# VH-VL binders against a2bn08: the designs that were tried, part 19

Target 1, 238 residues: a2bn08
Amino acid sequence: MAEARLQRLLRVYVLDTSALTDTRLRSLLGSGSLDEAVRRFAELIASVRIAYGVEVYMPPTVYEEARRFLLSNGVTVQSFEALAAWITIKPPTRHEIRIPASIVRDYVEEVRARLARGLRVAEEHVRRAFEAGGLYAAETASREARREKLGAIIRGLRERYREATRHGMLDSVEDLDAVLLALEVRGVLVSNDEGVRRFAEALGVISIDPPKFISVLQGLLRHSKTGGVAREEAHSTS

## First folded at step 6 (VH-VL)

Design b8 (framework fv_emapalumab)
Fold by ESMFold2-Fast, scan of step 6:
Structure b8 (fold): chain C 238 residues (1-238), chain A 123 residues (1-123), chain B 111 residues (1-111)
Amino acid sequence: as target 1 above (238 residues)
Amino acid sequence: EVQLLESGGGLVQPGGSLRLSCAASGFTFSDYAMSWVRQAPGKGLEWVSAISGSGGYTYYADSVKGRFTISRDNSKNTLYLQMNSLRAEDTAVYYCARRYTIEGVDYYYFDYWGQGTLVTVSS
Amino acid sequence: NFMLTQPHSVSESPGKTVTISCTRSSGDIADNYVQWYQQRPGSSPTTVIYEDDQRPSGVPDRFSGSIDSSSNSASLTISGLKTEDEADYYCQSYDYSNLVVFGGGTKLTVL
């Protein structure tokens, strides 16, 4: 691999929502609050853009989702907009992007399989409710006890159905837009979502998780500072 | 404390009959579904039969259908397994097991097991 | 109907991590909850994991359960292995047709 190609590959990133909603963001950036973490993240992105020309993109759908999440979790609008100022918000050109039919076929087959699993989960919980009802009819249980039992079965159904049908799937327009934008700008996708990353991989899009992304950016800055005149001068004066 | 104590095992000739009992204590027996699970010497666990808390519903493994009958007496806190037409393949330790129940919902998982009783079918 | 297949035996040194698999022959492993039982020699089985990944009171957090639909398997993982973990381990699931199905069991030896 040519050196110029390697440098280009490391300088373009696309964020999905999980990159900004990762619960580890505070820890990864060494901060006491999510608001402070967002401000430090903005500083990090700004620094790598200035020093190396690193470009960070996100689609508008991801921008809106991340904004909603962060603002409802203690981040100020000023802190979020400071971060967004260093990110290029751009929709993918959907009508010009082409995906192999084989990938669409595989996706449809996966959806079908997961819908079948969801139905079997539903059938299992119907069987549980039927058996529980039979036991309680014989024992003349109170209305309150029956209500609590029904609630527990419904809670179990919802959790197992979600696990069977949605976990590990590309299941939102926000996630799709992030993958399509990464394909279009020939960048690296930043996501901790298994389904999103699997779909990206099928399209030939390289993906990394948010901790790795932050590590790479911090590493770039450390490498630059170690070799740079300004860093050597700062070190010698300390 | 929950206790399950099996009895009634022993040596029996092929074609013979035995009745196993499981005495339960430490919980409201009628609120729980119960099962029999067996284990042949040096082999794995095999589910045999289950009964609902009221006794209104019974279930059997294909290998014992028509030969074994599960029943319970909630007034005596006792579970039974009547075994007829016994075969050499029925030789096993038989465990009494309670089905886990939380907030009135039964699960297909066993939270308490008895010590087991050995049934040997041999000429 | 379906069968659950486990390796016959696994072995590992004290302090290390071991994983025991339980593969469902037909239908999806995620269709029904999977339980794990531990049986020490001469003893009755006891539950170490229920409903795929839940731990009963008193079971150390070194024991964990997981489901992998891509391999149609459930797994029991034991970290920080101790000598007292030596036992036979059984997975168990169910459905309307089978009600209760046990895996063949795995003998864990801790060197």
Scores: ipSAE 0.000, ipTM 0.397, lowest interface PAE 14.7, mean pLDDT 82

Design b9 (framework fv_emapalumab)
Fold by ESMFold2-Fast, scan of step 6:
Structure b9 (fold): chain C 238 residues (1-238), chain A 121 residues (1-121), chain B 111 residues (1-111)
Amino acid sequence: as target 1 above (238 residues)
Amino acid sequence: EVQLLESGGGLVQPGGSLRLSCAASGFTFSDYAMSWVRQAPGKGLEWVSAISGSGGYTYYADSVKGRFTISRDNSKNTLYLQMNSLRAEDTAVYYCARHRDTYLDYYFDYWGQGTLVTVSS
Amino acid sequence: NFMLTQPHSVSESPGKTVTISCTRSSGDIADNYVQWYQQRPGSSPTTVIYEDDQRPSGVPDRFSGSIDSSSNSASLTISGLKTEDEADYYCQSYDYSNLVVFGGGTKLTVL
């Protein structure tokens, strides 16, 4: 049973956006720029596909999101398309995919709980603003200073509301498409997003993070050197 | 319907103590800041003290600071004013008043009927 | 600290217009909102103007408020004066030292 799981882990992968936007990508691939990292990633995927038949998939929604991010952060069109050339870009067949009603019910319950949490956060910040009204008016006579204090409370509300309602939640079409495609092709989801990974696991989809994915692919390459970086460093006998 | 009902006023000698109460009904009490405002016989209105909706912030007029304590019990929808070291100049009708919900400004939209406090020897 | 100063009394005939002033002793009158309260004999105060010039529901448009920063004062103006307008009128504003400050009050006598 463990061997079947290992076979699935090594053969087919589906990338979500976080697999290509992870800030560690440059470090993980040993490169000095994001553009070089993307090229090295393309070479890595190409190598394992040719040598071991590893398949890597990405839905079009993830492709568009990753393209916008990478091009905005110094990656050339040529480098991105070189990566995309070795990835199978395919949408999930949404109307054919079936999921248990229990998963939908649990998702609805979680959304409802998070909306209730968000309302409580909003109510608390309304209370804080009202209580602070006397204090910051008393602290300063300036209308500008009063606007600044109110602005800080509103910013705090927005951050806390987002945390209460969105953090750790499956809340984008791109993320859903990645999970659905992984389910359809019976592949492993590559994601650094806790909410996406929890949803995938509930559907029986195995997930790994981008560092583990890169490590697995590098481990498959037969000609990877073991030892010092250069031959001379390995044999420093003088 | 919004209603504010004061009680606890009476005759007290100088140096004595008195506790005023204001029973609120018809609204969510904890959502509103409350004040005590007094009026000496034949004189004008004088603000005494205010308390935020949660009770976390209290404010006092200089004339009563250190002698009076404002408090509230949101579970009982009741506002209190504990008055210690009373002086003749504290003689007044004491009004309970509700602040309108405004971030930058405090103003009164509902007032109680008032309770008379007389400090005399 | 600041004080709000009002005239002790004003009188006018029915149908005429009366103006009651409220002058701030220090700091700009426009730095904080000014409210106006009406108190009839034996009654609790009621709001006739809030936030300088706004009228609560049920207050006739005969009542208006204004601010004049050059004289550092607020004014309550009552036009078409009626006998029922006879009352004490109080202005109120804010400061750091004493949060809520009331003017001394003005007794309006109609006729």
Scores: ipSAE 0.000, ipTM 0.374, lowest interface PAE 16.8, mean pLDDT 82

Design d0 (framework fv_emapalumab)
Fold by ESMFold2-Fast, scan of step 6:
Structure d0 (fold): chain C 238 residues (1-238), chain A 123 residues (1-123), chain B 111 residues (1-111)
Amino acid sequence: as target 1 above (238 residues)
Amino acid sequence: EVQLLESGGGLVQPGGSLRLSCAASGFTFSDYAMSWVRQAPGKGLEWVSAISGSGGYTYYADSVKGRFTISRDNSKNTLYLQMNSLRAEDTAVYYCARHYTIEGVDRYYFDYWGQGTLVTVSS
Amino acid sequence: NFMLTQPHSVSESPGKTVTISCTRSSGEIASDYVQWYQQRPGSSPTTVIYEDDQRPSGVPDRFSGSIDSSSNSASLTISGLKTEDEADYYCQSYDYDNYVVFGGGTKLTVL
């Protein structure tokens, strides 16, 4: 029973947007362009689906986000749709999926902690602006110099605030849909986003990054001659 | 009365494993994030790992990533640290510590500490 | 990522005032709260200052904390030194990537 479940998990994958927008995609697939990489990715998924019954899913929200990104970065409609043809586009059944209240509580607690840190960042930058204002009094600095200094302080605030409140958090509906769909189909999540992967792990969802995903699929095809399916040996040695 | 009691320390060979436990009492355990903090003989405090109240979020120091696993059982009011592939550098007193929390917000510092348990990694 | 640097050792006579510094290597000291822990020989650490300058219930008002943005450091000040204050003192702050960062510790000798 446990073995059957493991075999199912190794053959079912759910793609997050980052799986298709990873800047390493060209190198991972040995391609001269992103458009060619997308076509090779389509061929890879098609091959493992036909040979091994590997299923790849993607929520509609992820489909739309990935399409927008790829088309804006030189991928043709034809190439993207060729990839999408081998992926099952399906929304998670949100109204039926349940998440333990303890996980929601932890998420709320983390958000509050980050907002508190963000307030500290804001307080520090207000102090700096006040001190800088005294230094850049009208007699000692031009209007342009004062404006430049204020701009630098505001940029620092925005950068530090973003780090304090958003970096490493599950903060998009696309990411949430990918995790929920992976939970529903009992599949492996493919993502390179720390916050997404942490949330998936909390729900018992296995996650791997895009390079590992491509490596696994290529490994399956290379081992077809021996009549065996390549397995992730690392999972047995930990 | 808040109490934290560590156990599971001892002598282990390099490459070996140990599992530390911390029994908590006197408070609603699931409402608090918890950490493991270690101190090598004659050295300073080093944060090792943290876990959220539900267990949904875990954090690790770079020196232990991939070797140590923090976990908790809220039904038993117990915090755990599974230590694998132990090295001489892991020799330390290991403390469990409760995170100070106000209105559900973890403030990332400790209000209560256990007595510590000694882990010695030696051939 | 950053480090917190403390002097390795300080010493002073009973009744006098001592100040222990904690300097942040990168980023602003004031961007995250600083805590101070006291560890007497053979004992577990206890909190003497939290959130820069707050004292827990039961900690004497002889202990105070402060932040100096110009030197990028936090300070723990102990006035009216008593022999029982002899201990190691650690500052601690929050790092987004490393969660909790401790200073290297300062050995306070009273005699």
Scores: ipSAE 0.006, ipTM 0.426, lowest interface PAE 13.1, mean pLDDT 83

Design d1 (framework fv_emapalumab)
Fold by ESMFold2-Fast, scan of step 6:
Structure d1 (fold): chain C 238 residues (1-238), chain A 123 residues (1-123), chain B 111 residues (1-111)
Amino acid sequence: as target 1 above (238 residues)
Amino acid sequence: EVQLLESGGGLVQPGGSLRLSCAASGFTFSDYAMSWVRQAPGKGLEWVSAISGSGGYTYYADSVKGRFTISRDNSKNTLYLQMNSLRAEDTAVYYCARHYTIEGVRDYYFDYWGQGTLVTVSS
Amino acid sequence: NFMLTQPHSVSESPGKTVTISCTRSSGEIASDYVQWYQQRPGSSPTTVIYEDDQRPSGVPDRFSGSIDSSSNSASLTISGLKTEDEADYYCQSYDYDNYVVFGGGTKLTVL
């Protein structure tokens, strides 16, 4: 009963870009190609909307990014538009949405701390490069060996800077739009991005990853008692 | 002056074994990580395996783990790929490729490629 | 784990500019360097761009690379297209678990 009740309560979903670019999408939908996976995803969303009134949303920024990614990955315009037909594309009403000051304060403090850590990481790597340059200043040292050492230091900087400043943080407008839209429609956010999900949780927005989302929708279609007539099979296209 | 020359390819039955060699010259072989990259007829590039300059660290694609073994003999300037339990899907041209830098298994580009050697696994 | 995704084919007229994208499915594109290889039929691959935007000696300045963090993609841009640019182009980066990741390749046709 608990499972049926939970599935009935979870009727509104908001997708971020990661929900449609997840590398597991093809296997999760039992498909041989990404194009087939997108078509099956469209069928799944259509079926749960018709049978149970499940609504799926995404912001325009997410729509544009998902479209670009999927079309560059062998998905046809027809397949993507078939999916998009069952998704409500809507921007969050930013001027009406209210965020608690406590959350903004915590976010500002975290950003400040991360920027300070990032600066320290940058300074550390500048010192390392300078010291390494001294060791490789010999007239007989190869240009290739010097470029190799510099490259390794720069890559170390990029990785540590990313970890210090960006990992686990909300850092894009499209991700923010997905969270804000989920808050506005009182829906569940579908994302595999840690930073996006953490920020959503702080605002009281429930989030799930794409595998869980697909599992929930498939579960709904197997249980006719939770929302009316279950769909067993889709017709073959002719 | 850098040269990489592959050999050892040929026709083999499913379940069989082959050992590929790559003879390197024109550089200090032990200073460079090396990879094997394959390409099935009409298909794209697929990384197979990598080995550090010292030979202390080896890396494999999931599709070949447990079947292929990469090794090197720095005294002979030669890279090897021992291929066991061969499957039809292993049919490809196999290239040896040099990593640009000495620490270069993860972050470095392939600056020199051999001409490739064809491995055909009879289906 | 991540995948690098390229368009399967692209076609443009001589003298025009083409851009080939390489999109990373998860994690930041800028976390690891991106390289671009050119492969003509019957030939070994050759590097046209390394470390995101660097050009090897002998590669014309018509070839350039860029990173766009907002689309999580790398791009190879070829200006002033010539018939000799017809080839398959592959992007490549590094994955923590799988080490070396290639894009699926893009066939460039100049016509």
Scores: ipSAE 0.000, ipTM 0.388, lowest interface PAE 16.2, mean pLDDT 81

Design d2 (framework fv_emapalumab)
Fold by ESMFold2-Fast, scan of step 6:
Structure d2 (fold): chain C 238 residues (1-238), chain A 123 residues (1-123), chain B 111 residues (1-111)
Amino acid sequence: as target 1 above (238 residues)
Amino acid sequence: EVQLLESGGGLVQPGGSLRLSCAASGFTFSDYAMSWVRQAPGKGLEWVSAISGSGGYTYYADSVKGRFTISRDNSKNTLYLQMNSLRAEDTAVYYCARHYTIEGVRYYYFDYWGQGTLVTVSS
Amino acid sequence: NFMLTQPHSVSESPGKTVTISCTRSSGEIASDYVQWYQQRPGSSPTTVIYEDDQRPSGVPDRFSGSIDSSSNSASLTISGLKTEDEADYYCQSYDYDNYVVFGGGTKLTVL
C-alpha cells in the first residue's frame, strides 16, 4: 500500500494554478524570463512522459486561470500551448465523485469560524476609528496626521480581514477542480497553496509543492543521464 | 499566568536534526497563532515560522522552507519545530512566541515570549 | 521583500528623551502596522508599542510610537529616560510574502 502510494508520487500528477504561477519557477527551471521557464518546464514534462510514462493533468478551469496569468506576465501563447500540449486537460467527473460528509462539515465549520473572525475584525476597526477620531479632533493634530491615522486603520482592517477570512483557505472553483481531479485519477496534487493542500490531504490525496515536483522530475532524468554517462565511461576504459 | 517553556535545544552536527518543543499554559492554546523566532549570538531577531491556532495554516521564512516543519498538538498545549538538514547558520537561541489576539482576531505581533532554547550547529 | 533599517546604537542621559527610527526600504511604512519590542540583556523580548502607537497594559506612558510617511519611517520615542530602559529595541512589521519582518535592532545606552 505504501508501494502503491510511492508509485503514484512518481507517475501521476495534477497541477493547480500555483504550480505555474510560483515565483520560484524562473530560478528552478531557468535563469531568464518566465517565458523561458515555461518552455523549459514543457521540455521537462515531455522528457519524463517519454522516458518514464509520467502523466500530468490539469482541469480546464486551472488551464484558463494559468493561461490568463501567464499571458499577462510576458509568456507567449506559443510557449504556454507548448507546455499544455504535454499536459492532459480534463475536468473532474464531478457528479460521480463522492466525498465523506465529515470533510464537508469540517470545511463548513472552518468557513463559519473565519466569517465570525472577519466580523470581529471589522467591529474592532470600527471601534478604533471612532476612538481615533476623538483623539485627532484637536486643531493641533494636522489634517495630514488625521488622514494618515484613518488610512492606517483602514489598511489594518483590510489586512486583518484578508488574513481572517481568506488566507490558507480553499476558496476557488479552480482549486477545488484540481483536488477533485487528483482524487479521481489517484494522482499527486502539485500546489503551493496551503488551503488547497490541506483540503486535498483531508481527502487522502498526497500533495507536494512545485519545487519538490520539479526536483522529483529532474531526479528521474538525472538517473537516466547518469546511467548513460556510466555506460560510456565503462566502454572508454575498456 | 501565561507561560511558554521551550525545550529540545542542544549541540548537533551539520546535516543533523533536532526537534524543539514549547509547552504553553495559562491560556486557551488553540485560540492563538504561534511563531518560532530565532536570534543568533550577538545578532538580531529573525522570524522562522508560524502556525495558526487550528494548525491548518503554516508559514515559513525562505531560509528554512523545506528543512523545518512547524506543528502543534492542541490536546497537549504544545508547539513543535522539527529542524532537518541543519547548517552552521541555524545556530541561535530559538524562542516560541504567541501572536496577540483581540476577540479572536489574530495580529502579526507578539504579546508573550518563552525564555528560549539554544541550538548550536557545529562540527 | 523589504528591510527595516534602525540605527545600531543611541545613547542619552537619564531624564532626557531619545528617538529610535525604523525605515522601510520598499513599499510604504504606513501600509502595514509597526510594533516595537524591548529586549534587556539576558531576557526575552517584550512588547512596548503595537500597531504604530498603542501601548500594552503596564507599559509606561513615557514610551510612544509614531509614523512619518514623508521619510518612510516609524519612530519609538522614550522620554524621562531611566537606567532600566537600557536594552536592544526592535521594530517589526508585516509583509504578505515574508510574514514577519524585524528591524536590525538598536542598542540604547543610558549614561
Scores: ipSAE 0.005, ipTM 0.430, lowest interface PAE 13.8, mean pLDDT 82

Design d3 (framework fv_emapalumab)
Fold by ESMFold2-Fast, scan of step 6:
Structure d3 (fold): chain C 238 residues (1-238), chain A 121 residues (1-121), chain B 111 residues (1-111)
Amino acid sequence: as target 1 above (238 residues)
Amino acid sequence: EVQLLESGGGLVQPGGSLRLSCAASGFTFSDYAMSWVRQAPGKGLEWVSAISGSGGYTYYADSVKGRFTISRDNSKNTLYLQMNSLRAEDTAVYYCARHSEGVRDYYFDYWGQGTLVTVSS
Amino acid sequence: NFMLTQPHSVSESPGKTVTISCTRSSGEIASDYVQWYQQRPGSSPTTVIYEDDQRPSGVPDRFSGSIDSSSNSASLTISGLKTEDEADYYCQSYDYDNYVVFGGGTKLTVL
């Protein structure tokens, strides 16, 4: 059972959106454009599926998000659909999947801690706006200068609030669907998002980043060629 | 009457391994995130690692990432720190600390007595 | 990531007031709560201030915390200084993903 389980884990992968939007995709696949990178990725997935029976999954929510991103960044419909043809697109069976209440409790506690930090960020920026308003209440201060200062404070609030509350957090339906699907098919999650990977690992789901995923697939194809050479050598020495 | 008792410290050679334990009592252990915090002789406090109440979420300082593993056994009310590939710079008193009020990363409301780890040839 | 910088040592006479600063190297000090811990020789740390300015039960009101955004610093103030206040004091805050950051510590000598 251990061997069968390990064999299945090496052959089943689930992609989240970051697997297809990783800025390193072009260089990792040796391509001059993102459109070419998507086509090469399709060829790579097709090759390992044919040679090793490797299955790659993606939930519909991730499919839609990845499609929007890639089409907005110069990838053709034809190239994206060529990639999607080698990926099994299916939703997780959400209403039947169960997770331990302890994991949910941990997640809720992390959300609470991050919301508390977000409140601190908000309070600090209210204080800054109040103090800045006092300084810019001078008779000679222009409306444009006051508007620009307020805009800067609001931009700072938004940036720090995002860092405090969302960075490294599981906060999207797409990410959750990828984790739940990986749990259901007992596959390896491919994600570049630390928060998504932590949540997956909490549920016992193994995760790797997109560069490691591509390296593994390329390694499988090289291993196939190396195995052939080794078998030929063994036959010649026998 | 919250109590945290560390054990497992000692003298170890560079490149060696050691496992620390922290026995917790007086509270519902699984409701609280826990941390390991170390202090080199005559130096300040340095956070090492943290683990969520369920054990599912783990965090590590960059200096120990890939070498140390934090874990817990909630059925035994025990926190662990597996330390591999030990370096002279890891020499320190290691404290077990509880995160306040079950709210992760609130502050450290209870600390153990510490256990000394000496990495020397 | 960021660093929290404290003075290495401070000294003051009994009955006087002392202030220990904790300066954040990047990002804003008020973006995350600041805690203060007291460590007497041979003892484990104990919390004297949490969430910038709150006192745990059992901590005298002589201890207070404050935030100064203009210097990007938190401060621990101890008034009516007593000989038993002699200890090392550490500030602590959070950075991304709830990573814990400690200041370098300040040795308070009561002479």
Scores: ipSAE 0.007, ipTM 0.509, lowest interface PAE 10.7, mean pLDDT 83

Design d4 (framework fv_emapalumab)
Fold by ESMFold2-Fast, scan of step 6:
Structure d4 (fold): chain C 238 residues (1-238), chain A 123 residues (1-123), chain B 111 residues (1-111)
Amino acid sequence: as target 1 above (238 residues)
Amino acid sequence: EVQLLESGGGLVQPGGSLRLSCAASGFTFSDYAMSWVRQAPGKGLEWVSAISGSGGYTYYADSVKGRFTISRDNSKNTLYLQMNSLRAEDTAVYYCARRYTIEGVDYYYFDYWGQGTLVTVSS
Amino acid sequence: NFMLTQPHSVSESPGKTVTISCTRSSGEIASDYVQWYQQRPGSSPTTVIYEDDQRPSGVPDRFSGSIDSSSNSASLTISGLKTEDEADYYCQSYDYDNYVVFGGGTKLTVL
């Protein structure tokens, strides 16, 4: 079934913020500056749009976050505008988009379960602090040692509470907008975020990470040059 | 005095694996959470992974999740980072760093850093 | 989820004062403590400011940190600039979604 798979072309993509803020972007597109990587990314998107009709979208919320990040990290306005010229900036039609009640129910159940886990984490660390305080009261521990012990317990609480309640959840409006736009335009979501990707896939939206996205686009261009479509179109020699 | 010494870096092919070590001395290792922070050549700092003092809780940046595993051996005062399915974009100097959080405050900072070990992923 | 944005580079003459900003993209800058790290060429980072405005022992009082809620930014100010202050400076804060967030870094050149 390799031939059937090769005939499937993904033509519409939606980027979330992680697609443009991924620290791997620089090495994937070039070993130079982030500015150079952004220019090469613009050229890559332009090339696949012209050759294959590939369309790339992002919501305005993602556009603003990506713009702020890139400009603050050495990307020039000119380079960013060159990239943005090939991306369609469009908000999802939020009030018209429908989400199945089953997905909302599952999300609510996951939130409830995570809140219960967070409470258990909090209760366990309260018990640890109480027991440690009792031990320190019985022994002649220094003020410094007592502060450090309590600090360690609080550190454990904060780390485990985050793990129980936040890790792997859809938790921002920017990420939600990217998923909703992908659903609306019937496109593939490009994201590094597991929670975002899980929510998208529950809605039937295909998702890939930024390295895979760049690989797919580069593969399309290499395929045309190595003879994959040589029989069907004229080829310009370099 | 507090010292953190990384080792295990080197040249590796894409898709390969490396294990980094960080030898800690001068403090009670099991009382402190530890992190790995990397820096690609000529680029900024990127947090990679963290592990609690007991080793029971681990955290990963999305860019390495599923490929890297952080662990520690408190009996040997050593922190580890197992790196699998390495990619060119993983090329960086890897620092181990000690985390400090003070009671009653909602913050996280690195009070001591190692010298770093270079990992180069190249064909 | 938030990002911390710093100017790519700043330059100033010896003896002058320089300020490096660190702007939070969403949520309030004051919601989580901000730290500042100094990295000289070929060296590991070292902490110059923690908890917004606190100095570790051994850091000169020429280094100071501040928070400006109106611009949603943290700032590192270095007075009486010396050639030894030439380095990359990174801000860092805590994020429930991303755990640890670093700014992109600012290269300080002392001419």
Scores: ipSAE 0.000, ipTM 0.381, lowest interface PAE 16.0, mean pLDDT 81

